# Designs tried in a protein design chat: VHH binders against 1-(5-phosphoribosyl)-5-[(5-phosphoribosylamino)methylideneamino] imidazole-4-carboxamide isomerase 1 (hisA1). Part 20

Target 1, 247 residues: 1-(5-phosphoribosyl)-5-[(5-phosphoribosylamino)methylideneamino] imidazole-4-carboxamide isomerase 1 (hisA1), of Ruegeria sp. (q1ght0)
Amino acid sequence: MMIYPTMELLDGRCVTLDKGNLDAPMIWHVDPVETAKGFAEAGAEWMHLTDFNALQGDSSNQDLVEELIRTAGLPIQLGGGIRSREQAEFWIEKGVGRVVIGTMAAYDPAAVAELAKYYPDQVVLAVDVWQGQVMTEGWRKSGAWTPEAFVKAFGNAPFAGILVTDIDSDMSDLDAQLGLISGLAEQAHSPVIASGVVRSKDDISRLKYLPNISGALVGRALFNKTITLEEAMETAQPNPEPVAEFL
Short names: E, the ipSAE of ESMFold2; O, the ipSAE of OpenDDE; V2, 0.75 times the mean of E and O plus 0.25 times the DockQ between their complexes.

## First folded at step 8 (VHH; framework vhh_gocatamig_d2)

Design c4 (from z08 with V29F N32Y; at its last look DockQ between E and O 0.01; V2 from the best seeds 0.00; counts 0 for: pae E 21.4 > 2, placed apart)
Fold by OpenDDE, look of step 8:
Structure c4 (fold): chain B 247 residues (1-247), chain A 119 residues (1-119)
Amino acid sequence: as target 1 above (247 residues)
Amino acid sequence: EVQLVESGGGLVQPGGSLTLSCAASGFTFSSYYLAWYRQAPGKKRELVAGITSGGSTVYMDSVKGRFTISRDNAKNSVYLQMNSLRAEDTAVYYCAAYSQDWKGTFDYWGQGTLVTVSS
């Protein structure tokens, strides 16, 4: 399983949000660019980057994101506010590795499927789930989609991955989170990336036994030093044992 | 004692330039995230520009290409070069510093300096 060291940006700073609450971000006092370089140096193959300003329609971080793309030393999977083909293409042209599409996918699945076909392996479908519904617009609006219906709507579109986040999950209820992600992964035709579930090495250990889980985002745990990126990646390595069943 | 002291504000005509300075003391300046905020009458305080300890910058959309934030760790100072000033840039500008990981607002704020852009 691949570890995606994750950086979230708000007002040019690395942050962690509690349930998407932009009013009370946990701010990490690190240089975003140097942090990203650190990910590359550690051997990460990808990093995940979320721009919370862009999610709000604010392009304040654009220059920083471009700098990250240029200087990080590893490909970036970028999410946040990409709601049109033009916006996706903008970042692709800027050299981003992948674009994460959420809201647009909910409103125009056909367009996103087409985008994925046009840019194979560069589009990631974001599936943010709250109370059994796919959420859009930064987890602020409930969509008309169930997660299952949402994923199925895209058929065999060549997504680089499907990023699944369980917003409703209690941090203490890892089983519920894993259940949701595993369920979607079972029917998905693209690699599934688990978001918001890694708090410790133990979480990574559990994830790597789930079928069709190709990766996991690790954000907060890296910044609060609960786990090093090296440890995370090492832990994520496949075991010779058969895949364990998760109920 | 921690201090952030802004200077450089004043009256300027549209199209003019100003350089704001913020002198800091009482803390390890080089490790701090620094930012300029502004607040116009009747409006919410908003981020104008930020700079990390490593020098990465962020700008609000309306000031991109016109404003430049920089820092001089040797002088414990942060600057905001403001070019092509507009009437809408009129506000009290505040220097702020984040020192540690936290939730919420900046650890330190300056008293603010008024920038008035008017013909």
Scores: ipSAE 0.006, ipTM 0.298, lowest interface PAE 9.8, mean pLDDT 88
Fold by ESMFold2, look of step 8:
Structure c4 (fold): chain B 247 residues (1-247), chain A 119 residues (1-119)
Amino acid sequence: as target 1 above (247 residues)
Amino acid sequence: EVQLVESGGGLVQPGGSLTLSCAASGFTFSSYYLAWYRQAPGKKRELVAGITSGGSTVYMDSVKGRFTISRDNAKNSVYLQMNSLRAEDTAVYYCAAYSQDWKGTFDYWGQGTLVTVSS
């Protein structure tokens, strides 16, 4: 499966948030542009980028995000604050590889389904789950949707991916998180990407063997050096089947 | 910037009591799970007690009924009340904190405080 090295930005810095709490960032003291170039140099095929300022309607990271798009050396899937077709088209025109849409999808599913049809391979659906409900606005508001109903509402709309995050992990077994993600992957008509479940190499091994999981985000574990990106990608490689030579 | 500072360790007679304290700074304490670990000489570090951000607790079997973990979010502190101490409780005790979005990974560790139960 595919590893998406993941960068999350707050006030121009790489961060990790505790349950989406913008007042409690874990700040990683690294340069975002140099870090993204490092992802490309290590051989990653995509990176994931979340702009937490944009989730709040704050455009202060925009120049940095544009620089990352221009210079990182790999395609970027970008989330945070993309709440209209016009905003999605702005980033597509800037050269982002994919836009990740959560809040708009919860409020206007038909518009997002049409956007996915109009921009093939460029729209990712974000499904952020807390206690059985889809969350929006940077995890500040619960929607009216169960995750299953939310995904089903889009039918066979051609998303480039469905990005699933289970943010309710209060002393929970990893099995429950993987069960949610695997269950959605069985019913989805687009590739499913797991988020928030990789803490170590062992988690990648578990995800690799789940049916219908096409990729995983790896963020905190890279920045706290629990795993290298090279190690993550190596662990994620499919085991080749023996194949008879036909002559 | 981030600090977890343990205090309250020392020498105690069997059957005695100690209260360990851990003062935290440099992160949003109320959102983190807190735990006490211990390490006896020649042994691996083991979980003693944990407390979630919501106040739910877990204890290792050998300390249940004798130890109590608690937290005070206004003081950014976590405590371990240790009663009915035994020689086998002798160890370095560590305060640890981890975010709710990961299990089994601790973001921060203290330097430890020694508890000796003897004499």
Scores: ipSAE 0.000, ipTM 0.094, lowest interface PAE 21.4, mean pLDDT 81
ESMFold2 (binder alone), look of step 8: mean pLDDT 81; pTM 0.814

Design c5 (from z08 with Q100N; at its last look DockQ between E and O 0.80; V2 from the best seeds 0.00; counts 0 for: pae E 11.4 > 2)
Fold by ESMFold2, look of step 8:
Structure c5 (fold): chain B 247 residues (1-247), chain A 119 residues (1-119)
Amino acid sequence: as target 1 above (247 residues)
Amino acid sequence: EVQLVESGGGLVQPGGSLTLSCAASGFTVSSNYLAWYRQAPGKKRELVAGITSGGSTVYMDSVKGRFTISRDNAKNSVYLQMNSLRAEDTAVYYCAAYSNDWKGTFDYWGQGTLVTVSS
């Protein structure tokens, strides 16, 4: 299972938002560029990056995001404020590995399905769920879609991944979160990536045993030191039985 | 001992300019994220501008186009050029340096320098 160390930006700083609340961010006082390089140095194959200013139509982080794309040393999966084909193409031209699209997909699924076909392996569908409904505009609006109907609307569109976040549940509801994610994975024709689930090593272990989950985002747990990135990646690997050496 | 020392504050008329400087000692800033914050009387401290180790910048909306953050790693310093100053820019301005790795949980702050914009 792939681990995506995750960075979220607000006003040039690494943050964690409680259920998308932009007014009271938890601020991690670390350098974003050095942090991304640290992900690469630890051996991560991808990172996930969310630009919360871009979600609000604010381009204040654009220079920083461009620097991260150029210098982090690993491919970046970028979300936040990508509302058109032109915006997706802008970031692809800058060298981003994948664009993550949620709001545009909820309002115009056919256009996003065509983007995925035109840019193979570069488009990730975001499915952000609250109270059984797909959320849009940075988790601020409930859309018209159930998660199941939303995924179904894309048919066989060749997304690089489907990123599923259940923002309603806490860790006491882990079985419900895993049920939602697994159920969507059964319907999907693209790999499913879990988001918003991992707060400890145990959560990675639980995800690893579920079929059809290709990866997980790990953000807050890295910054609050509940788990190291190295431990997350090792936990996500198969645990083969030891093999004795015979000489 | 890590220390950040701001200078360059003062009294200016609206529309005027100031350059704030921040000199670091006890560490080398070359890999740090450096920032300027400000705190007006009775308000919470807010981010004004930030600059990455690679030179990329971010600004709060109200200062975009008027303020410029820069760094000079050879002088171990960060600067804030403030142009077209307004009365609402009146505040104590603080220099900050964040950890140069993602595992850091601490930051360093300067003592602050007062900027007053008054007719």
Scores: ipSAE 0.006, ipTM 0.373, lowest interface PAE 11.4, mean pLDDT 84
Fold by OpenDDE, look of step 8:
Formats: structure tokens, sequence, C-alpha cells
Structure c5 (fold): chain B 247 residues (1-247), chain A 119 residues (1-119)
């Protein structure tokens, strides 16, 4: 399983939000660019980047995101406020590895499917779930989709991945989150990436045994030093299958 | 001893310009995220502008096009050029420097410099 070290940006700062609450962000006092470089240095293959300003229609972080794309030393999976083909193409042209599409996908699945076809392996479908429904607009609006119907609507669209977040689950209810993600993964035709479920090494250990889960985002746990990126990646490695010893 | 010292604040008329400077001592800022914050009376401290170690900038919406943050690593300093100042820009402006290592989450703050925009 692949670990996606995750950085979330608000006003040019690395932050963590509690259930998307922008009013009380946990601010991490680190340089975003140096932090990203650190991810690359640690051996991460991808990093996940969420722009919370962009999610609000604010382009204040644009220069920073461009710098990160240019200098981080690893490809970036970028989410936050990408709600049109033009916006997606903008970032793709800037050299972003992948764009994460959520809201647009809920409003116009066909357009997003076409986008995925046009840019193979560069579009990630975001599935944010709250109380059995797909959320849009940065978890501020309930959509008309169930998670299952939402994923099904895209058929065999060549997404680079499907990013699933259960935003209804308490941090202590890992089983519920894993159940949701695993269930969707069974129906998905693209690699599924688990979001919001990693708090410790133990969580990674549990997650890697789930079928059809290709990766997991790790954000808060890195910044609060619950786990190092190296530890996370090591833990995520599949266990060797038992080899039968013949006497 | 780590210290950030702001300067350049003062009284200015609307439409005027000021340049704030922040000089760091006791540490090298070249690898630090640097920022300017401001706090008006009765309001929360808010980000005005930030600049990464690589030189990328971020601005609050209300100052875009008017304010410019820059850094001079050789002088271990960060600057805020403020043009077209407005009454609502009146505040104590603070310089901040943030860590780049994973050993701790800490920041350094200056004492602040008062900017008053008034006719």
Amino acid sequence: as target 1 above (247 residues)
Amino acid sequence: EVQLVESGGGLVQPGGSLTLSCAASGFTVSSNYLAWYRQAPGKKRELVAGITSGGSTVYMDSVKGRFTISRDNAKNSVYLQMNSLRAEDTAVYYCAAYSNDWKGTFDYWGQGTLVTVSS
C-alpha cells in the first residue's frame, strides 16, 4: 500500500482541520516547501496536497502550489477548488501530477469522466461521505448521490484513483470508516485511496489488509509526530506470504 | 537569543505608502517561512502576507495588489511594502518566522510595529 504524505494549506500555512472547520485550524509551524522536500527525501512517491483557500474560491496559495509542484521533488496530487475543466488543465499544465475532483464530479459526472479520458492517470475522483451521502463544496453541501451510485456513475472512467473520505466517523471509530472505504473499493474500477483513517502505525497495519485499497493519506499523524513518514511507509509494506517449510 | 525586530511603522495618510522591515537575529531565516500578521483593536490577528523559503508568496485578499512581501536572506530580513494604504489597514503589524524542521512546531514573533492610516 502506498502512503501519501498529506499537506493541507490555509493562508500559506500547513494546517489540519477538524472536520473541515476553517475557523479553528491547527497550524503547523513548518515551511511548506521544505516539508514537501522532506517527503521526497524520505522516499515518498507521491504527496497529497489540499488547498483550503482554493476550496473557498481564493487563489492566494497559487504561487505556493506552483512552487511546490516545481521544487518538491515528487509528484503532487492536488485537491481543493478544482471545479472546471479549465482549472484542471491549468494545474496539469503547471506540472501537477494529479488533480482531485469532487464537487464538479457530483454536478457533471460526464464532464469529469471525459476529463479523465483526456488526461489518463491524472484525475482522481474524490468521494467525501457524510451520513451516507456524497458531500460537495468542501463538505459544506450534501449531494444527491449515495457513494455507491456516485462511483457507479463513472463506469470505467480511467481515474488515477478514487479518494474516499468518511467525514461522519469519529476519529475513534476506525472500523466504521474502514468498512465504508472497503465497501466502495469493492465496487470501484480504479485504485482506491483511503483518507482520514490513519492516526497511528496500527491503523496502517489494519488498512493494508483490506482488499482493493491502493493507498492511504497520512497528514495529521506526520505533523503531530505520531508516526514518521519512514515508519508509515515501512508499515504499509505488504507482509511476506508465509512460505511453507518442508521437513 | 532569537529576536525579530520590526520597524517602519508610523502614521500615514490614506493612499500613502510604508515599508515595514523585520530583522532577525539569533537564527538564520533562509530556510524559514516568513510572514506578516496584523491585529487591529478588537480584532483577531490575521495573516497579511507570507513568503516561503523558495520565494512564493501568499496574501490576504484585501491587500492583494497593494502589499508586497519580500525577503533578503543576506540581511536576514523580511519586508512588507504597503502601497495605497487604507484606514482599515490600521493595525499592529507583526513579523513571524516559522520552523522548517520536524523536531518541533515553533515560531518566532516580533514585538510588532504600529501602522496608523488616518487623514
Scores: ipSAE 0.028, ipTM 0.457, lowest interface PAE 3.6, mean pLDDT 88
ESMFold2 (binder alone), look of step 8: mean pLDDT 80; pTM 0.802

## First folded at step 10 (VHH; framework vhh_gocatamig_d2)

Design n1 (from t02 with S103Y; at its last look DockQ between E and O 0.06; V2 from the best seeds 0.00; counts 0 for: placed apart)
Fold by ESMFold2, look of step 10:
Structure n1 (fold): chain B 247 residues (1-247), chain A 119 residues (1-119)
Amino acid sequence: as target 1 above (247 residues)
Amino acid sequence: EVQLVESGGGLVQPGGSLTLSCAASGFTVSSNYLAWYRQAPGKKRELVAGITSGGSTVYMDSVKGRFTISRDNAKNSVYLQMNSLRAEDTAVYYCATYSQEGYKTFDYWGQGTLVTVSS
């Protein structure tokens, strides 16, 4: 299973938001560019990047995101404010590895399915879930989709992945959150990437054994030092096959 | 070895002023984020003020306009000028810095200096 070390940007700084609350970010005192290079140096194959300013229609992070794309040393999966084909193509042309699309997909599934065809392995569907509903508009509006109906609406569209985020980050009911993700993974025609569920090594172990879970985002847990990136990646590797004893 | 040594704490009357100093060794204050934290009895440690390598500052709301963080690169030191002191400012004050190596960070703390503001 692939680990996506995850960085979230607000006003040029690495942050963590509690349930998407932009008014009270937890600010990490790290340089975003050095951090991303550090992910590559530790051996990560991908990173995930969310631009919270862009989610609000604010392009203040654009130069920093472009610098990250150029210099991080690993491919970037970028989300935040990508609401049109033109915006998706802008970032692809800047060299981003994948674009993550949620709101546009809820409003125009056919357009996003077509985009996934034109850009193989470069379009990720975002499924952001709050109280059984797919959220849009930067997690401010329900889109009137259940998560299951939303994924089903795309049929066989060739997404690079389906990123499932449980916005309710109070993980007091982790088994229910894993049940949601597992249920979507069973019906999906693309690999599922879990977001919002990793707080410890044990969470990675649980995800690894769910069918059709191809990866997990790890963000807050890296910055608060609950787990190292190296530990996360080691835990995510397949177990070796047992070797049969000879008679 | 990274070391931070605070000084300048003491007993002051409400409305008074005090300057805390933080002498750094083992790194340069000009290339690092430095901050003052405080911890009052029975409370969690909280950020008071910080200064970035570029000179940008941050302050907690209750000290804005009363406290000033500053840096002297030649003396490799960071200061907290505290004016209009109140009883609620009574705490042990800590100087802290963070270093970064790749994605990993390391915290460094001084031993603290006590500030008592008595009525």
Scores: ipSAE 0.437, ipTM 0.763, lowest interface PAE 1.7, mean pLDDT 87
Fold by OpenDDE, look of step 10:
Structure n1 (fold): chain B 247 residues (1-247), chain A 119 residues (1-119)
Amino acid sequence: as target 1 above (247 residues)
Amino acid sequence: EVQLVESGGGLVQPGGSLTLSCAASGFTVSSNYLAWYRQAPGKKRELVAGITSGGSTVYMDSVKGRFTISRDNAKNSVYLQMNSLRAEDTAVYYCATYSQEGYKTFDYWGQGTLVTVSS
């Protein structure tokens, strides 16, 4: 399983949001560029980057994101506020590895499917789930889609991946989260990446035994030093020691 | 020890320009994130502009196109060029950097310099 070290940006700084709450971000006092370079140095193949300003229609982070693309030393999977073909193409032309699309996909799945076809291996479908519904607008709006129906709507569109986040209010129920992600993965025709489920090495250990999970985002746990990227990657390697049974 | 010392504040008329300076010691500006914040009377402190170690800049929307953050590595200083100043830009401006040690995070601030924009 691939580990995606994850960086989230707000006002040029690395942050972590609790359930998407922009009013009380956890600020990590590190240089974003140096941190990204550290990911590359550690041997990460990809990093995931979320721009919370862009999610709000603010381009304040644009220069920083461009710098990261140029200097990080590894390909970037970029999410946040990409709601049009033009916006997607903008970042693709800037050299981003992948663009993550969520809200647009919910409102215009045909357009996103076409985008994925036009840019094979560069479009990631974001599936944010809360109470059995796909969420949009930065987790602010409940969509009309069930996760299953949403994924099915795209058929065999050549997504680079499907990023699944369970935004359940009870974040302590890891089994339920893994069950949701695993269930969607069984139906998916693209690699599934698990988001929001890694708090410790044990979580990674559980994830790697799920057959259809290609990768996992690791954000907060890296920044609060709960786990090192090296440890995370090592733990995610195949043929690990048996840990725990899962549903 | 990390130290930041601001200068350059003062009284300026609307539409005027002012350059703030921040002399840094205890760290290298080219290797660290630096930022300018401001706090107006009765308001919360807010980010005005930031510059990363790589040289990328971040601006609050209200100052975009008017303010420019830069650094001089030789002088180990950061600057805020403020053009087309407005009354609403009146505030105490602070230079800042930060560091992280494990899970602990630290902001370092200067003493601040007052900018008053008034006719």
Scores: ipSAE 0.319, ipTM 0.741, lowest interface PAE 1.7, mean pLDDT 91
ESMFold2 (binder alone), look of step 10: mean pLDDT 81; pTM 0.813

Design n2 (from t02 with S103E; at its last look DockQ between E and O 0.41; V2 from the best seeds 0.00; counts 0 for: pae E 3.3 > 2)
Fold by OpenDDE, look of step 10:
Structure n2 (fold): chain B 247 residues (1-247), chain A 119 residues (1-119)
Amino acid sequence: as target 1 above (247 residues)
Amino acid sequence: EVQLVESGGGLVQPGGSLTLSCAASGFTVSSNYLAWYRQAPGKKRELVAGITSGGSTVYMDSVKGRFTISRDNAKNSVYLQMNSLRAEDTAVYYCATYSQEGEKTFDYWGQGTLVTVSS
């Protein structure tokens, strides 16, 4: 399983939001660019980047994101406020590895499917789930989609991945979260990336045994030093098959 | 104790320029995120510009190309160069930083400096 070290930006700072609450961000005293470089140095293959300003239609972080794309040393999977083909193409042209699309996908699935076809390795479908419904607009609006119907609507569109976030999950009920993600993964035709479920090494250990999960985002746990990126990556590695001792 | 003291505000004509200064004490500017915020009468406080510890900058859209945030490590100060000022730039401008204790973040603000752009 691939670990996606995750950085979230608000006003040029690394932050973590509790349940998407922009009013009370947890701010990390780190340099965003240096942190990203650190991910690369640790051996991460990808990093996930969310721009919370962009989610609000604010381009304050744009130059910083461009700098990150240019200097981080690893490909970036960028989410936040990409709501049009033009916006997606803008970032693709800027050298971003992948664009994450959520809200637009809910409003215009055909357009996003077409985008994925045009950029087969560069579009990630975001599936944010709250109380059995796909959420849009930064988790502010419940959509008409069930997660299953939503994923199914895209058929075999060549997404680079499907990023699944269970927002409703009583953060205390990891099993429920994993169940949701695993269930969607079984139906998906693209690699599924688990979001919002990794708080510890144990979570990674549990995730790696789930079928059809290709990766997991690790954000807060890295910043609060609950786990190092190296440890996370190591933990995510498949366990060697027990060598049957031929007695 | 962390302290931020703004200066440089005043009355300026549209199209004019002004440089705001923020003298910091109790921490090293090169090691911290610093930002300028502004609050116009009847409006919410908003980010104008920020500079990360690594030196990356962020700007609100309306000031891009006109305003520049910078820092002087030797003087332990941060600056906001404001060019091509507009009436809508009229506000009290605040210097801000934050500190982290565990998972808790504490914001520090200056007292602010008034910038009035008027003919």
Scores: ipSAE 0.657, ipTM 0.868, lowest interface PAE 0.8, mean pLDDT 92
Fold by ESMFold2, look of step 10:
Structure n2 (fold): chain B 247 residues (1-247), chain A 119 residues (1-119)
Amino acid sequence: as target 1 above (247 residues)
Amino acid sequence: EVQLVESGGGLVQPGGSLTLSCAASGFTVSSNYLAWYRQAPGKKRELVAGITSGGSTVYMDSVKGRFTISRDNAKNSVYLQMNSLRAEDTAVYYCATYSQEGEKTFDYWGQGTLVTVSS
């Protein structure tokens, strides 16, 4: 299973938000560029990057995100504020490895399906879930979609991944989170990536044994040092297949 | 005690320039994020420019190419060079930083310096 060390930006700073609350971010005392280079040095194959300014329509982080794309030393999947084909193509042309699209996909599924076809392996579908409904507009508005119907609406569109976030993780136990993610993974035709579930090494172990989960985001747990990136990746590695003992 | 003291504000004509200064004490600017925010009458406070501990910069769209944030580690100060000033740049400008204790964040703000762009 692949670990995506995850960075979230607000005003040029690495942050963690409590249920998306932009008014009281937890701000980590680290440099974004140095931190991303550290992910590459530890051997991560991908990182995930969310731009919270862009989610609000504010491009203040744009130059920093471009710098991260050029210098981090690993491919980036980028989310936040990508609401049109033009915006998605802008980032692809800047060298981002994947674009993560949620709100646009909820409002214009056909356009996003076409984008995924035109840019193979470069479009990730974001499925942000709260109380059985797909959330949009930075988790401000409940959409008309159940998660299952939303994923089904894309048929066999060739997403690089489907990123599933259970937004009310404080209100859901881990078993409920894993049930949602596993259920979507059963019907999806693209790899499913779990978001918002990893708080410790044990959560990675639980995800590793679920069928059809290709990866997990790990953010806060890295920055608060509950787990190192090396430990997360080691825990996520497949167990060796058993070898039958012969007599 | 962490303190930030802004200076350099004033009245300037459109198209003019000002340099804002932020003198820091109680921490070093060389290893910390610092930013300039502004608040115009009747508006919310907004990011103008920031500089990361590694020296990377961020700018709001309307000031890109006109404003430059920089720091002088010897003077423990951060500057905002403002060129091609416009009426919409009129605001109180604040220097800001933060600290972290465990998972808690503490913001520090200066008292502000008024910039008025008027002909």
Scores: ipSAE 0.753, ipTM 0.909, lowest interface PAE 1.1, mean pLDDT 89
ESMFold2 (binder alone), look of step 10: mean pLDDT 80; pTM 0.807
ESMFold2, look of step 11: ipSAE 0.419; ipTM 0.774
ESMFold2 (binder alone), look of step 11: mean pLDDT 80; pTM 0.799
OpenDDE, look of step 11: ipSAE 0.585; ipTM 0.852

